VH-VL binders against CheF taxis protein family member MJ1615. Designs and how they scored, part 2

Target 1, 255 residues: CheF taxis protein family member MJ1615, of Methanocaldococcus jannaschii (q59010)
Amino acid sequence: MIDKSSEIARFSGKGILITPKTLEKPLLKWEKLEIILYKDKIVFEFVDKTIEVGVEDIEDVGAELPKKVIDIAKSTLEDITYHSSIIIKSKEFGNVMVGFAPETSIYGKAPIDNFLRKLFYILLNKKEVKILYNAGENSENTKWENGFLTFIKKRIKDGLVTKIEYRLVVEILDNEDSKIYDIFSNIKDVEIEEKDVDGEIEPVLKILQVKDGKDIISYLYTKDKKVRLFILRYMVILLDYKYIGILRYLQETVE

## First folded at step 4 (VH-VL; framework fv_acimtamig)

Design b09 (from a3 with heavy chain I50W)
Fold by ESMFold2-Fast, scan of step 4:
Structure b09 (fold): chain C 255 residues (1-255), chain A 123 residues (1-123), chain B 106 residues (1-106)
Amino acid sequence: as target 1 above (255 residues)
Amino acid sequence: QVQLVQSGAEVKKPGESLKVSCKASGYTFTSYYMHWVRQAPGQGLEWMGWINPSGGSTSYAQKFQGRVTMTRDTSTSTVYMELSSLRSEDTAVYYCARGWTEYSYDLYYFDYWGQGTLVTVSS
Amino acid sequence: SYVLTQPSSVSVAPGQTATISCGGHNIGSKSVHWYQQRPGQSPVLVIYDDSERPSGIPERFSGSNSGNTATLTISGTQAMDEADYYCQVWDSYTYVFGGGTKLTVL
């Protein structure tokens, strides 16, 4: 029995398992799907099978579905107006994609986004990064600081209900008091550029923020390519930062 | 600029083993599968298998199962293909080629190829 | 095992349109990719996903795929297009190549 008390998040809707064998079919059927997220694993419960992988075997989140899958859904009038995907590393089949969508478009994007918010928490929390905070024209800061990605709790009022949302930040632990850098709020532009990180040229995330009328330029580096991918997916999907530089990077580097 | 640079031509005798290298540059080495495809003189292209450089997992064509081994070294961004128990019919140009994954038919193509390694197996 | 059938050779005059066929059972349900191989050189991807062109490939290259036949079309054929052309699909956990077509521009 699955221990429900350890469950972090659940998505209920319809989905499709995309493997080479599935893509050979002339018709593709979206079946009932439950996605259950735990601290260390994710479980995909289809009607006829269950797939379970460790979170370390999640390869991508939010990649585009194959053209054939989209075309068949359109021709069969399957409503996938709002959809997403998770790519996992399977022991038996290598990389496989799970496409998923709400049963109907009337629920909008919220069911997907609520699940992905908790998934990104698992994928990004406590991951090591280097940051060069406020390193623009009006700053003398030229030294990278070691830190971790973490989430701070924000309370948002939605009518008479208070919702808790976790926002990604960078935490520095080299002082007696932890320092938090919020580089993901009030963003005006984002790009990926090559920059010197401790003596080697590396791709870094360059974030331009505007706070109280002042430009703040910060650079974020992570050695883990999957963490960099998950940061960019998080920004596009959950923060709705659709800057062309990020979208181009995702298209050229991942797909 | 994506480049795949292979080791030089080799002459082998039947029964020996072959090990060809392919050094990748200009992209994130662990983000793409590396495939091996061979071409016998005057013949067409034949797929041998792939390796996922991230985890080291492999998949081999049935014809080569038991004779081929693919490995990688992430510190040098290099993949290796070893073929054992060589026969004269293994004479071919061996290519490494970049692909993505097997989860989407849109990504089951080879966008960049190495220059090829000619291997001649003769007694 | 799945088989792709190509004509062994096709000849066209410069400036004319060349068409290279790739036959396979229900190939229209698969994604077809095309490679150009000049003598002594490695293959180059010229068309992927039936009809898409990689960056740097001239607009005169186009592709289509329906029913039992996929087609590579080269309009305004030039001498530099002389090469072997291979179609390729994915089928049943393997990668299948056609036998290749030698394009001659005379």
Scores: ipSAE 0.000, ipTM 0.388, lowest interface PAE 19.4, mean pLDDT 83

Design b10 (from a3 with heavy chain I50V)
Fold by ESMFold2-Fast, scan of step 4:
Structure b10 (fold): chain C 255 residues (1-255), chain A 123 residues (1-123), chain B 106 residues (1-106)
Amino acid sequence: as target 1 above (255 residues)
Amino acid sequence: QVQLVQSGAEVKKPGESLKVSCKASGYTFTSYYMHWVRQAPGQGLEWMGVINPSGGSTSYAQKFQGRVTMTRDTSTSTVYMELSSLRSEDTAVYYCARGWTEYSYDLYYFDYWGQGTLVTVSS
Amino acid sequence: SYVLTQPSSVSVAPGQTATISCGGHNIGSKSVHWYQQRPGQSPVLVIYDDSERPSGIPERFSGSNSGNTATLTISGTQAMDEADYYCQVWDSYTYVFGGGTKLTVL
């Protein structure tokens, strides 16, 4: 019997496979597509072919087409009516795009965002990090704490119903207890800066938050540069921090 | 506290139109979707459609497409459901129910329900 | 179209545990929500997101969801729990309800 219990998320829509080859020849067609997320891979089921991408082979995640791709696609796809897209860049296949209903749809980008939340969970959960929390210019804190990225299920009471909010946080094991650092809310600025990380100069994320009227500056190091890219994509796509510091330059399309 | 208050029971003849209201209070009206769900006597729950009170956009179940219309009035925090060309099979209790509008279909459930409006369609 | 299957009725003695199943293809990958409807009353959300309880719902209500079956469990069942119970999922772009289960406490 066919058992899909390992399936984490599924998206149904229309998409196209965009590669350097297809961009050179004007033959782009919207095709029926299902995207299925598993723990270790993402599967693209077209009508006549199936493409599998291992999680380790994912190079980038986007929700907007690059301007160059849009310009080329307009020459071959004269009726682009989709409001939002899921874009996966892989080592083998390049960009795979799924179009979605236009902005007049009541569902808007909600199904896309839910798929992307689960994808970012797979890409970011349990990834090792080092953090200097609240280490501004007046701080003498130079000791990096070892931790990992995780998502917490936060309950917010709203009348008789409890709302569920899933938030990316940094979790530190402090001997017998764990500490949670929320550095991805109330963000005022995000930059990349070189800092001494346990004796070696490394590029790190510098995140400025404003909490209770006070500035909190934290630095986050990831050994894997792709994890840093996925964090930045998460902030732009799901947290809507589009015009803050370096995040303004992560948009591949402008209008 | 959150409340959804619906209009009173109605008796209709086949071929007539029905318009039920649902007045919301105790929360920001435009921050949540509003759904309509009906229940025929002795039968289960059947989803009819949804309206986004913010923009007024709607989505209807295929079974009701062409017969149902959902509208809202933001000044009174009221949603309306109109069903045309009534048949005896449309005899049911009609409920409005609040749903989520945030980007997570894992949370697409109905947290608060109106008291229901009984509609009887008979000759 | 996606279909949810529930038993039409379940009977349990007072104080015993009642279990109500909700069958669907790959339902474990979906979030399942449960509603209680007492005679003549509106439905009430008793479980959301597979296993979460709204404020005011007794701890004796619990839920689980895996594979092809979701389950609503009511421990120490009371006469006041006599009701119809409906499971619900979101699939594609629509809301799907199970056919409902009548719980009798005898």
Scores: ipSAE 0.006, ipTM 0.523, lowest interface PAE 10.3, mean pLDDT 80

Design b11 (from a3 with heavy chain I50L)
Fold by ESMFold2-Fast, scan of step 4:
Structure b11 (fold): chain C 255 residues (1-255), chain A 123 residues (1-123), chain B 106 residues (1-106)
Amino acid sequence: as target 1 above (255 residues)
Amino acid sequence: QVQLVQSGAEVKKPGESLKVSCKASGYTFTSYYMHWVRQAPGQGLEWMGLINPSGGSTSYAQKFQGRVTMTRDTSTSTVYMELSSLRSEDTAVYYCARGWTEYSYDLYYFDYWGQGTLVTVSS
Amino acid sequence: SYVLTQPSSVSVAPGQTATISCGGHNIGSKSVHWYQQRPGQSPVLVIYDDSERPSGIPERFSGSNSGNTATLTISGTQAMDEADYYCQVWDSYTYVFGGGTKLTVL
């Protein structure tokens, strides 16, 4: 039996529920927040209220809070150096934003990034994709491969210890043999392009990598546009690709 | 190559203050946090706090907040831990230990430890 | 405050497998690190990030972490492994240690 009460990750810090109404300065208040992530839901525990939504109702994850929120927050909370947001779909109020920040800046972005690493795992792991790997202008590769997004644990030796890096990859499963495409490292450009995907013209993610001085252009299709958005947010937030192609427009959340 | 060398054992009276030093060598001093962890005789390990040698910012365990002060001197690659209003319960071995500044949950550990400083608080 | 629970002692015969548990609420969502402390010596990191070994630590040391229990496993236990073992996690801006387990090899 699957234990639905099993907690996957938790964030402890300061938070705010953001709607058009809360952006009025007199209504904005930062308060204690616990964010608890489960396999199928996310729970936001404020001091006087609890918001619970299914993961399918998570609409966006922000690299940072809107400037207006930051400016107001600095008048009510002195240390707002590191911050992030999650947009959720509410049946009563439409999309609402939960802004959150660590209690203290001494740990840098780590409390946020550690929580978001687990959140992106839930949002992206095992999602179906189609990929054209290394299919640039001079490539003969025109056949889409069916696969899934997954995360691999990469080991990088650093002195006595090995630093662990979790990386998003595309896995192709063929008769129990797996093939991994790493298209999210050494990125030079990211764009959205219309391309023929199995007979239909669809918007696809175009990723340019530079490996060993060679350009590798790959195209990634996701049926669910939210998965594509989550990939782009993952690249900005956790891989720190900020001024590359379309990613330059994803510095903060959409209000 | 990496070494953390602490100051020698001390005997203190209740009400006095303690100041222990930890001199780092063999790595870039400002690239890692320095933690202080103590151990009372026959007891377990207890985290006291950390200092970021780069900016001098600190974070202390709730139990020690108000009594502990951590400082550093970048010119000598040395961190200091001062504990005031000493009680007999503060008798312990005090360790400095190196930690990562590039935090994620998998990096919240102590890879190198000083040899320890025994502090005895008695009248 | 977050609490890690370890057995006070574990005994094992030379060559047998020793297992030391570290209990904590939903500890499987955290990264667990393990330290070995021989009498009169400083702690030594033996496992980090649940299951990784630092350079110089014998392959007989391994770790796992799931649900509410993390485990340190020492296969083919030797007399030199006799020591106190501590698990450690990070929670709510603090570093939390277990109470320690004395491993006796007899």
Scores: ipSAE 0.000, ipTM 0.506, lowest interface PAE 11.3, mean pLDDT 85

Design b12 (from a3 with heavy chain I50Y)
Fold by ESMFold2-Fast, scan of step 4:
Structure b12 (fold): chain C 255 residues (1-255), chain A 123 residues (1-123), chain B 106 residues (1-106)
Amino acid sequence: as target 1 above (255 residues)
Amino acid sequence: QVQLVQSGAEVKKPGESLKVSCKASGYTFTSYYMHWVRQAPGQGLEWMGYINPSGGSTSYAQKFQGRVTMTRDTSTSTVYMELSSLRSEDTAVYYCARGWTEYSYDLYYFDYWGQGTLVTVSS
Amino acid sequence: SYVLTQPSSVSVAPGQTATISCGGHNIGSKSVHWYQQRPGQSPVLVIYDDSERPSGIPERFSGSNSGNTATLTISGTQAMDEADYYCQVWDSYTYVFGGGTKLTVL
């Protein structure tokens, strides 16, 4: 049974269901939508239908809405100044995109970002990765470390107030002594590059950071292509790292 | 009344650095991206990059990566564009232009432009 | 790299309709924006999202976009419309401008 007390997050607003069949000729309208996130599933409640999928069937988050869908909102005077999307693999409809926007733009991006922080936590926490930390362009470091993605508590100063936010990091387990690499802070550049990962050439995320005036270059590998996509979406949407390398990869890979 | 006011004309020698300012007024400075677009004499418009004044994040066109730096000062609602290792082909009018912070790439356009800063690079 | 092509010049008599094309591969799937630049002045946004007009832009200006061609249309063209016109799109890695079209009203 769907129990309100087991909800991790909820988004209330308006949405639109885009199927592969309607993508080229969207004849749908924006309508009331509730999105309910649980540990293992996500539920989309429209007025006349409910779509429920496991979180493992979430394919993408934050992809651009088709222009025709945006045009529908303009022609019907629906405010979608701030919006996002979730692509799911549905048994009923195949791959579909759910566009969503808050009832009003008065609260800015906050309603969307608050929901997406919880969603990315579910999608990224404890996912396996390999990392080559502080390798540098001419580094002799060629030994990949095994680890997983996790979130750490960080104090963010916002004007006169300090708020607590959970930020993505890489945790390495080495003989039960954990060590944490923060590769998602103070980023100067990001790109996707082909690199040798344990004997095979694989696409890896190359992250350039500046720490204490010093350049740090790290490489991150994920076996699951979808996890790599979610990391890039997280960086663009929640960390506001919109580097050309990331944007090009997202366009080439998902469109 | 949105207004973008840029610093005055510059004359530079090859190898020097250029720093142009753009002071914004009439709107919430941190709510919109600020872009830099240049135009060589008799030529078309060329996008250089943007800065998000809210977080300070930047994105530069590949042609200018390694030579351009964009910064902002939230207390004065001013953005800066610095271009290093100047060459004669960098002679152009440099514009700041306000852009939208939409998630959708198909909504990206420039609604207000500064008056332009003429930069001449000659030996 | 994505390329937008515009005619270098278009001439029209006063009161007639001017049309300026902007060609790009599958441009109909992108949003096209248009800028007017008078000599010695900054560009001014005249059309955004294919067909929308900013406040203060005359109803004479309209736009369309389908297939491989976007079009800026100026009806009842006046001498004050003499300017260079640029189309612009967002492509996944950058902002792309057309080469510009000089509109002459004679």
Scores: ipSAE 0.000, ipTM 0.389, lowest interface PAE 19.2, mean pLDDT 83

Design b14 (from a3 with heavy chain S59R)
Fold by ESMFold2-Fast, scan of step 4:
Structure b14 (fold): chain C 255 residues (1-255), chain A 123 residues (1-123), chain B 106 residues (1-106)
Amino acid sequence: as target 1 above (255 residues)
Amino acid sequence: QVQLVQSGAEVKKPGESLKVSCKASGYTFTSYYMHWVRQAPGQGLEWMGIINPSGGSTRYAQKFQGRVTMTRDTSTSTVYMELSSLRSEDTAVYYCARGWTEYSYDLYYFDYWGQGTLVTVSS
Amino acid sequence: SYVLTQPSSVSVAPGQTATISCGGHNIGSKSVHWYQQRPGQSPVLVIYDDSERPSGIPERFSGSNSGNTATLTISGTQAMDEADYYCQVWDSYTYVFGGGTKLTVL
């Protein structure tokens, strides 16, 4: 019933709908699920119900599944070797977690990663940020620059082949000239730090990069706290950056 | 050696304002954050807020938001905590404490404490 | 709001091992810090980052943290260890203290 030509991404497999209420029900089970992503909404098609929410109502991506739903898969012989989750604010069901997994593990994590790459594009593209680029630890007062997150296409020579990848960057307009800060590559460490943002102490991402043997420390502020969460989930899930500062933040604030 | 020296005891009436000082020495004042923690008689420790002495930026506990103000004077290496609209339940010993704010290896602790300032609020 | 639960008091004989618990939901995923406060004195940091000792703190002080309980252990307890002990964590950009445990050495 929806126009498939506007579809950005689709995931086909099995899923489970999780809330505190449904988690206690004896009929909670993994079942067939289609997830369809559009530019402004996401649709979860279960066998007996369809849940549709705007992308602004996505609360988290990649949170750990409760032990009970993993145990249900084991007891019903459902293969969830590779799985992920999306937490949404639903008008029909309140806050819910949708766990999902491919029908078969034969394709590895690729079905999940391909879907999540497009989801993170929707969640992060054009989101407003403030950045202190190459500030250093001893810098007391450097002016924050206003910008937004975007993805750029990079062509990378790797031996005999040229790889195409899409990389998250910060874009700033300054006197009609576009500046690009690449702070999400060549990362050595990431942590969350409290820092002065326009007179208030705010939590910010502190990103340490090493380029050409030089340390570059940058601070990234997002007014929307979900954007910071999505950046950290993106880094852990798709960039495989599992620095202790990221993992600690996720465990303390979301898990 | 690190020292945090606080102002002397105060007696206040309900509705008045309190201003406690904490003078730091033995380290670079602007390189560490300062916290304020209070303790009512016979009760536990309660965090009030944090100030960055370098930029003067602050963050307060929700319970005290709108009533507490933290400031500093870098020329005297002194932090101030001002609490307004005092109530009898604000009777407590008020401590300043030096802390880390970097989210590196969970360094969210208080390594040095002032001697405390007893504030009594009564009519 | 996050809550830390400590026993109000613990008693131990001189030379014996004292254990003070600090309960919190999934506290094993947080870093726990411990403070000693003797009567009429300011708190003193005795353990940070679950199990690390500051310079000057005797090695008979140790800490652990797993699951829903963090523990401060004082081996060979001495009369000078009589004090209130507070655990502390960071949660949601606030600093949370336990209610405190009074250690009595008799």
Scores: ipSAE 0.000, ipTM 0.389, lowest interface PAE 20.0, mean pLDDT 83

Design b15 (from a3 with heavy chain S59K)
Fold by ESMFold2-Fast, scan of step 4:
Structure b15 (fold): chain C 255 residues (1-255), chain A 123 residues (1-123), chain B 106 residues (1-106)
Amino acid sequence: as target 1 above (255 residues)
Amino acid sequence: QVQLVQSGAEVKKPGESLKVSCKASGYTFTSYYMHWVRQAPGQGLEWMGIINPSGGSTKYAQKFQGRVTMTRDTSTSTVYMELSSLRSEDTAVYYCARGWTEYSYDLYYFDYWGQGTLVTVSS
Amino acid sequence: SYVLTQPSSVSVAPGQTATISCGGHNIGSKSVHWYQQRPGQSPVLVIYDDSERPSGIPERFSGSNSGNTATLTISGTQAMDEADYYCQVWDSYTYVFGGGTKLTVL
């Protein structure tokens, strides 16, 4: 029997709960936090309280923590070099931000990134998309292909061991064949552009890749706006793509 | 070929301090973490701590906090582990072991180990 | 603190399959690594990331990890496989080892 209550990932460290009420207090504090990810829910265990929400109520990942919250961490934690956040929709308080940071900086971003890889898998795997692959900016190709986001396991040999990388890709079911479009590797630029998607103008991701010296331009549409946001967060956080257009979009979305 | 070569066996008295060295070769010294793991005679493996040879940052197991110090010398590709206030229970084989970079998936394991340094603490 | 539980000993006949368990709370959500230590020798990594083999490790070694138990499996066990075996995970900024299992090949 399938057991959906199985723990997928866990983050242990320090955290802070940010609501309008806590932000108005004269003293906020970072305290011990366990974040436990399951297939259908995420649980935030603070010392004195537990917050549990369905994954469908996750609104954002990796949003910038308010300066005031960072400054408080610097006064109470020895090291706040690496941190992240998750925004959830609470039934009682609306959007709530959970900031979190590892107890030590010796592991760099790894404790955060390893947790977020599992979280992005839950948030992005099997999500519906429409894609114009290798359309080119000047192309007349207007036929969108229906597909799904998925992760493929890539094995990279390095000495004695094989490194396992999970790569986000687009999978198309095309009649009698399935095909994979890798649009998230060898990226030269990424923009948000308004484009005609089946008769309606919608914001889409425009991804420019370079393969064998040739530019490949693809457009990716997601009906769910949060999926587009999660793709951009994934690219910035885990692929380290810091394109100015993405950063502007993320900033405007938070505001 | 990756090699980790440790200093020779030591005999110490209670209250003394121990300093074991581990010289690395066959790879880029600053690209991998180094760990210290000990094993008391007939007992299991016990993790002591980790050092990042690039910046020299360290993290120690709570049991050894305050008694252990890990350092490195990048010019000789050598890591050191010092353990102070020795007790008879510190009699063990001490291993250095290479750990993977933290910028990759789930790579919290030890791929190469030194030959071990036997330390005997007795009156 | 996180605890890994292994049987102290396992015995198998040559050519038979040996299984060594490693118990831990929700260990299936962690990556489990396995080390072989022959008498008087340093540990050797034989399985990493639950089921992956380093170069030079025979295909008769395999691993699995789900729920509360990870397992190291050695098929066609040979006399040279006689050793202590340790499982290991990372938990909350620490590296945790099991107590070790002595494999005896009769």
Scores: ipSAE 0.011, ipTM 0.588, lowest interface PAE 9.2, mean pLDDT 85

Design b16 (from a3 with heavy chain S59N)
Fold by ESMFold2-Fast, scan of step 4:
Structure b16 (fold): chain C 255 residues (1-255), chain A 123 residues (1-123), chain B 106 residues (1-106)
Amino acid sequence: as target 1 above (255 residues)
Amino acid sequence: QVQLVQSGAEVKKPGESLKVSCKASGYTFTSYYMHWVRQAPGQGLEWMGIINPSGGSTNYAQKFQGRVTMTRDTSTSTVYMELSSLRSEDTAVYYCARGWTEYSYDLYYFDYWGQGTLVTVSS
Amino acid sequence: SYVLTQPSSVSVAPGQTATISCGGHNIGSKSVHWYQQRPGQSPVLVIYDDSERPSGIPERFSGSNSGNTATLTISGTQAMDEADYYCQVWDSYTYVFGGGTKLTVL
């Protein structure tokens, strides 16, 4: 029975449930899958089972599918040109990966990206961060500002129509007046660096932007390791940043 | 200066096949999807399917699976829609319409439409 | 299969505000697009992504989308606005149109 909570987003396509036990099966196959996102939970409806977890039990988004799963798709002629994954925390199996792909590749990444944008909104909106804006290593700016992650609507002129983009930003509250730092646009490079955050050495995200020919270097920190991971996944998936440093960090961060 | 120009009206008999063309100009043909949408007399709009002119991949509405085929010719910037085993219920105006290929959110709409091709199926 | 429900007809006097609804299960979580079709003409995009106007569409056209209903609003309705109006969403492999609403300006 569906109760009164409004669904935030839905993905319809095919999927595969990946656990240590299912990876040992000789016949692992892609099945019809509906993914339904609510404010506080996510539901995976396969033909013969339904898996429901709270959003706090989402461990990763966009991790690479195992080679065996890719090989099976190739051998069975399943179109998974565009695919993604969600890792959830299970009481029985630990971390469980749900791989998913659109029924057809004709719509490109958009079915995945539309769903994941809503998912990242749930995972990142209002999460607390510290930012050191425009503070490259030779800058005099050494004071971390407290803020939170949020999304803004940005209008982009695109021919005869105006398209809307929802973009991750950092919002700072200063004397009852909000200040927005856009550190996720015009990115030239992204690295992970150990840095002093209020007296403790912590891994921070170092973002290099180039605006009007000038370099802007900012550092972003959060105590929540999952929020750090989700920020990096957001950049790779929705901003299409494939820098070696980011990919290496993602590989080293996922446990 | 985007323009979609379709082939002229046709009269067909039941059991025949229909092939409508849509010639695109004023933009990069392979950078946008092309859709086919039909409208029976006095009725609403009905989506038939989509083609990616770049790779030629297609996806069809379930109602038309097995009867519709969409193709393109990149040298002439033209998309074709072929509907087989025609019935009187296939009498309609057939439109081609342009769609976005960007992975950007909320871009699944039709920004430019052809003038329409009236197809009458009668015995 | 996802279904969009529109009233078949709406009548309004010139200069008055016309509202055309588009009902769908949890449609507020989707992006709704609106098309205008004048008699004998091709459809024209008048609203995309719930509330955005394409270049060349008069400011009297506006849209909203929340809960189970999306709405197209035409302020100061003119005779030239008389047309059929269709809402449209993307859902599960397909593009879904509403049944259309005939707007009469008398």
Scores: ipSAE 0.000, ipTM 0.503, lowest interface PAE 12.7, mean pLDDT 84

